# Ledger of designs, part 8: miniprotein binders against Serine/threonine-protein phosphatase CPPED1 (CPPED1)

Target 1, 314 residues: Serine/threonine-protein phosphatase CPPED1 (CPPED1), of Homo sapiens (Human) (q9brf8)
Amino acid sequence: MSAAEAGGVFHRARGRTLAAFPAEKESEWKGPFYFILGADPQFGLIKAWSTGDCDNGGDEWEQEIRLTEQAVQAINKLNPKPKFFVLCGDLIHAMPGKPWRTEQTEDLKRVLRAVDRAIPLVLVSGNHDIGNTPTAETVEEFCRTWGDDYFSFWVGGVLFLVLNSQFYENPSKCPSLKQAQDQWLDEQLSIARQRHCQHAIVFQHIPLFLESIDEDDDYYFNLSKSTRKKLADKFIHAGVKVVFSGHYHRNAGGTYQNLDMVVSSAIGCQLGRDPHGLRVVVVTAEKIVHRYYSLDELSEKGIEDDLMDLIKKK

## First folded at step 23 (miniprotein)

Design s4 (from s1 with E28K)
Fold by OpenDDE base, fold request of step 24:
Structure s4 (fold): chain B 314 residues (1-314), chain A 80 residues (1-80)
Amino acid sequence: as target 1 above (314 residues)
Amino acid sequence: SMKVEIEIRADSPETLEEIIEYVKEIAKILGLKVEITREGDTVRVEIKNVDRELLRMAFALIIREARRLGAKVEFRIEKE
């Protein structure tokens, strides 16, 4: 056991995979399953926005603790258990080198320790986690803290790809790391084709787009037109059916050909009128179905019968 | 200091008013001080002395909403 394995409250991604899902056991379709997707717990954001100070704000995050604890409690009550719980980036608010980063990190780790051990965590890096312009140092810090910034795993013949989207946003300080992910992604997509994966699903923090592949650049919430199109075409060619993202703190999304871009609202601070919530994602042999739930709805009622029927159908 | 000036032109007073209200909402959510000036068919939004992250967010939200409503958007980013 490496020193980094012994200290982790959760199984971290390592060696570009998640050991909780051994590839040898998960290469074939075994029937429908579901997972939970959250985004942007972002401890400290509510306070930072209330003061209009992103850099030095975020000195309080009790509300984000309460919201994330409610999310964990809701997830733990679900029966059957979700296959995993994915957090689509912006885990904490404090960017690399900013105040309260350590304290926010430790508090999120504390909250996440309450997730049922049978539910692996899938952690995606956001711009607050590794910076808008990541460096080798910020990526390494993330990897030490949370696990690999990009990795893949299999569940019942479905390939899951976690990507570092900051390499698509601004790789100027780490071009070699971007290149390594690009090569790795091409290899993973090739493997997916060769093995005839049932589905391929991508998780990344920054959306390709919010509404349309052809939407204008907004210079923050979407990737550039050229980058998003190249990625979307690559994903479609490989049989990726859905990309899940956060970052927008609102529910959004659209379709490009057979690719569904799903932008999920936050567990934490809301930028719009969406409730604090989680997305339930049901994976069947034929389709991927997803629905956003408020934390209250999920806590009180659980998963609706129509989705539950899809999960139970052999 | 970073300053962003956004000029938004719309064909209807109603659209301009909707944009103004949206800008106010975003400013409130993000804790930003914004200056909003309406001149005829044009709304100018000035955001000053904000950290780069909040400025980028506010900018993206405002221009996206303006475009959604069919308004023309011009902008200038000044780094002082």
Scores: ipSAE 0.757, ipTM 0.909, lowest interface PAE 0.6, mean pLDDT 93
Fold by ESMFold2, fold request of step 24:
Structure s4 (fold): chain B 314 residues (1-314), chain A 80 residues (1-80)
Amino acid sequence: as target 1 above (314 residues)
Amino acid sequence: SMKVEIEIRADSPETLEEIIEYVKEIAKILGLKVEITREGDTVRVEIKNVDRELLRMAFALIIREARRLGAKVEFRIEKE
């Protein structure tokens, strides 16, 4: 896609970095600040689920458009503005090669163009965006459309790592790509350890776990025990404090040692009782505080006073 | 296509009833047809769909809820 068509609206990750936040300007603590996390807008999902046909049933996505427009409107009302808006995977519903993928993609781009220009987008790949079994070709398509599938960036002395978690779920058709991410990740985690970052935060679509590091595998929503343990141990040793994910379409999470796994519910379709919503994440010098808001609540009432006080303190 | 058979066993009739209602709710959300049978302390759930994604999701949701409620879960996944 040409820069004239989409690049001027989206700050696409390239070269394993995000140009919206040049490292030279963002490597020193400049908090407090906050960002907004959404997940699973997943244009096409509601219809596909209601018809019981994930591959061919998602031929309408008007509801997801309205929900995502509501999310964008709620974000655009926020003052002070969040540092960025991250979408934590499953941007659209149709997997590579499935019907309606192009149309869903163009509609999501149109909706996201309405985000305030001062609020950079951070886009995380989900299994629907790159396929359950990614290949070099499906990853390349994602990167052309949205930017790099894994990358890092700094905001105010905090290192953010965006991972392609599908490489940890099923790398069978792209083992060299998984290996490249692993090597890159080890380098990033080494940098985090060496610099003693104020905080280090991971975004990945698939959660390490939903409630406990020791939980049984569910074969879809969590990463396998061996995989999640290896990743969690690496994150902990590097000083990563929290992992944010989507994928479950429900709020969930837990703590393993001093690492929080935070699973955020969907902008789009829900698998539980959570309302459609967004997560406000406040970063202070000492801690990361977050809260899930319904789209209605955030739009009508904004951020609650206790979080706003943290945002405005120094 | 795949077939998933889940056997769920619990001492509490209330637990089994809660699981049955959850399975019905998931089937409705995901547009799936499920066969549920109850025999004493055991509930058997059978799901077929050509759509592997929905089968994987339904399976995961059901086994997680059953485990959360303290039920014993056994299952078979067969290609049909």
Scores: ipSAE 0.761, ipTM 0.896, lowest interface PAE 0.7, mean pLDDT 91
Fold by OpenDDE base, fold request of step 24:
Structure s4 (fold): chain B 314 residues (1-314), chain A 80 residues (1-80)
Amino acid sequence: as target 1 above (314 residues)
Amino acid sequence: SMKVEIEIRADSPETLEEIIEYVKEIAKILGLKVEITREGDTVRVEIKNVDRELLRMAFALIIREARRLGAKVEFRIEKE
């Protein structure tokens, strides 16, 4: 056991899985459950945008600390407890090799330590976490810091797939790592089909699209038209019903052949008119229902009765 | 420093005005200095002295909105 395991703030994904969910116990449907999805806590971004300087890692992030602490407090008050809390990338603002990266990382880890121990963390890598053009070194740093960049886990017969979407954006500096994820994903999707999973759900930072599968490339917020279509078709063929993403700092989404692309707005800096917030995702035997809440709404009122009724119906 | 010039052409003055207001909004949100020039049916947006990330974001937002409104978009990226 390395000395790094003793600082056990949270269970990291390792061996392409999350040990917090033993597959043997989670392979069968056990009834409805829910989880919380956040995106883009991105410590340092608010200051960076206020000054028009994202090239520097952001030198202040107290607002993002407060927002993320509020999110954690809201989550911890929920009853029944969510099965997990997923952060859909851009954990911090400072890209690999940029100033303040260590300090931002330490502060986010400190905030996340306050999450109830019964609520596992699911951490997705964004472009700020591993760079727009990831390398073996930046991926290794992420894996050492946060856990595996791609992995799967089961909850109540539902397969969850966490993907590194930067491998789809620009794999030019790590083509072998991209290929390894592709092979792994194909295996996971095959398992999903063979085991007749109740649902399969994907988490990735960069959206396939914001509104439509046929939308034009914007070269930042969506994947290329060719890449998104190949992925979407692969997901649909495997029975994936929903892809959750961040990166846009706005709520967005659309559907393609019964695949729901859900783009969730940020805990941190907002690019649009959405409040700082979290998405509640309810998983039933038949459907996946989700709703975005402001941090204030979730803190004050909790989950609305209509969603709670779905969770309580066994 | 990176400089981006975006040329947006629309069929109506109202569409151009909507695009201009959107560009101003995005510039404000991202803390960017933008120069906006209107000439007939064309709006030119110049973004200077920005990092690559902010430039990519601003570019993506502006071209998405322009396209949504049915405008034609051309662009040039210059490295200073």
Scores: ipSAE 0.763, ipTM 0.909, lowest interface PAE 0.6, mean pLDDT 93
Fold by OpenDDE base, fold request of step 24:
Structure s4 (fold): chain B 314 residues (1-314), chain A 80 residues (1-80)
Amino acid sequence: as target 1 above (314 residues)
Amino acid sequence: SMKVEIEIRADSPETLEEIIEYVKEIAKILGLKVEITREGDTVRVEIKNVDRELLRMAFALIIREARRLGAKVEFRIEKE
């Protein structure tokens, strides 16, 4: 085994897919499973907010390291193992070209290397990862560092779609990249319909909305009314049942028709009263059930029996 | 420098007080200097000399809470 193979390199998304889940093996329903969802580890944010300097104040991230290490340890203890661990964006705090970006990136990679090799990582891009106004260069940097910014994979007949939501927020500097994702998404949603996927689930950093499809624009935490409506209607028409997001550093969400918008609070810095935590997501043939756990609860008790019973039912 | 002024009008003093306390909480969380002025049924919130990201977050949080409480929100963004 070469020294390069011993470095637990997580499987990066490439070619708009995740090779950890071969489509040929994962196209059919095989029974219930679960995955873990985290959001906003965002190394450097706690310090940045403490100083009121978002651009340059993120010069310490030891708290976020400890929190993310606790998350990894909790995940690694779970039995049965989750199918994957998804991070719903804002992996690090330093935006493209900002101080500490390299160091934050290396530290997060170091922490994530401790995830059990049997648990693939699914990495979603946030506004801190690719910038509020992404460019071809910032997207390329993300893809080189973490893998494809948008991709799909199958698990047990369920289609998972990872989207770059920054293309919906502000594509002004990369309209061609936005268009390429739009075309790709339309193709993926068509495949989902044609193959009669058991479920389709979306991961994106920026929520469609926090509480309601009809909520007013806040110009940061939600997408614009026109964009969110168009995207939600597209998802519903394709049979997407759940959209998972981060970005808010609070638990939130709502329903629009049969679409559940789930906004999960952060592993890192908290904006509200939610504990640092992870979401357990159980996928059954009929339903998707999810619950937010504090890192302490998940570390000490694991998954509650009611959710475990859903996973063990064939 | 970027300056945001938010004017919030509510039908009850209790709602205005709740909004003021929320603004103070958000300012503390985000490490922001905020000037809060109450005049009758109106609260003015001024956020000065902050980076664009923190300003956008603070603005979004404040206007969402004010709207949730049924208050009317007007705002002005000044780029210095």
Scores: ipSAE 0.772, ipTM 0.913, lowest interface PAE 0.6, mean pLDDT 93

Design s4 (from s1 with E28K)
Fold by ESMFold2, look of step 23:
Structure s4 (fold): chain B 314 residues (1-314), chain A 80 residues (1-80)
Amino acid sequence: as target 1 above (314 residues)
Amino acid sequence: SMKVEIEIRADSPETLEEIIEYVKEIAKILGLKVEITREGDTVRVEIKNVDRELLRMAFALIIREARRLGAKVEFRIEKE
């Protein structure tokens, strides 16, 4: 179709779905399979942080370009190919209306164009992509640039949900948009319960928590205790097994009942001692197994034998 | 702009020293100027005259690390 040809390197999510994975072809278990998760390439961040000025200091991003190109090259070498590559938010650094946003966006699009055409992209919105206090206008700009901010898709009998987690952090300028996502999410979770999916998996930029569901609020990296408990309970009731997030620029996570919260460190700048990296996520009929790799490690040695055995059904 | 003052108390001098070093590391990463004072079992960290986003991040990182190390944390947020 001419619309598909206009989509270029990646299928943009539209209509709350992703055409790269038509539901009629993905409705039954077809695993094992795996996918690659990255987070926070955030072109411009390294310079902005070094200058102490988030709004105006991010005028260089050559380092983030090189790191993200390295990530793409590592992914393109993988055999068998991953089913998709998800970027779990903060695609670029400049927030809506801030300097260099257009240039950062175009550079990231150029870098992502190099991803193998057989590997669809899944793009998750972060606070830098839609603003800390999103509005209808900032959400619409994201959707025009990258595709829907929330949507679902099926791969091999597994339901994947992509959420706009900024609606849980600060919906004050877009309460109707938050309400629309809430209604849509309840419908998707009902479908997950009815279908008895092999697995259900959530991608959202802001983690529910970094270590424990009962941890204190930190007022930036986790969702408030009330909010995260309500979401976690809905996810558990629907059979969601894992939430993957970024935002912290460090590896973190924990387990609440049968729900794993997995926080993945950055392709871009780090706030801790983790290397720049990607997460390999293997989906088998029984379980979801994941491991964080540095970009160097993945490029040089590929996926470790134990994970590769799961992927190849050994 | 906002100002944050964080007061951190611990019984262990080693814990307070670890927190001070962590605060210095965060300040370096985020390009921030911080004032750190220590009196007995208490460390006070003052962050002001900086970008709102960086202030929120530094605050969150510091209180999480202090809590992880078992310190008691109190804080004040003031408009400048």
Scores: ipSAE 0.708, ipTM 0.879, lowest interface PAE 0.9, mean pLDDT 90
Fold by ESMFold2, fold request of step 24:
Structure s4 (fold): chain B 314 residues (1-314), chain A 80 residues (1-80)
Amino acid sequence: as target 1 above (314 residues)
Amino acid sequence: SMKVEIEIRADSPETLEEIIEYVKEIAKILGLKVEITREGDTVRVEIKNVDRELLRMAFALIIREARRLGAKVEFRIEKE
């Protein structure tokens, strides 16, 4: 590992784990704590959408840079510091093989290096990062750049699972990779059930659903009904409390039995009326409490007192 | 290029108006060229010469909103 990797915010996941949070130090309840969730910074998106050309129109991303810098500045002001900052997919806009992907990647890395070194990054793959139809080669590129596409880690007795949700959307060109994640996931869920974790939490880019487990398929923003029900039932059986996602560029979600699906709006461009923002997620022994903040609100006012009281209470 | 035609039928003129306004908003956000025609209880939306990714997103957004408002949706996708 390079000195920058050991001392910086890029603790790339390897071996299906995250070195920033050694399991032997994090396996016991040590809450309350909190983390920050962002989604879809997606450098290049705003220009691509404004031109109506997703593949070739995203040749500028100054706005996404400014928004993500604003997010980093807001996070760096927070006291106490969050345990980590997770980006829940679509890190950049250009899909594998498309123009400006290298430049977008390097600019995002540069912006994220400004995150306080005490706040590790957790990076989730989105469809733009891996491709809509991932291959072994597109997965390898992601892993080389950002770290493993799926992995787990512990923070204060809470098990976090990061999933490559493209394997649930279209594994047709990488069936063996999907099979490997399926096997790994079953093993992790078994661990979660047997250890009686304080909580178990999933990050994946594509939401299970946007409003209800029983909603109709929309063929882009949700997983198919059979797939999402199978995953949700596995998660519930293992005691997973919540799934956090992006992808929709709007706040959304709902509850299926004891499982919350939380869809967080974008740092970058919106498909609704939400402001550019971040989600504060507070983990207590009893519950997981979260709230979406605009970048302006978080920068100017910080975290509201009721959430801060939960963070500081022991 | 690809073309999608979406046929949206609703009980009330107010619902159709809301859907038309939503389609216009999505078109602005995604940089799409959209043709909208209305006759009776039916609105037809045509999206053509659009990027496949943007077509998938627009389609998903429109059918979700139409269904949320209680409209019936039928569609056809064709190469042009």
Scores: ipSAE 0.734, ipTM 0.885, lowest interface PAE 0.8, mean pLDDT 91

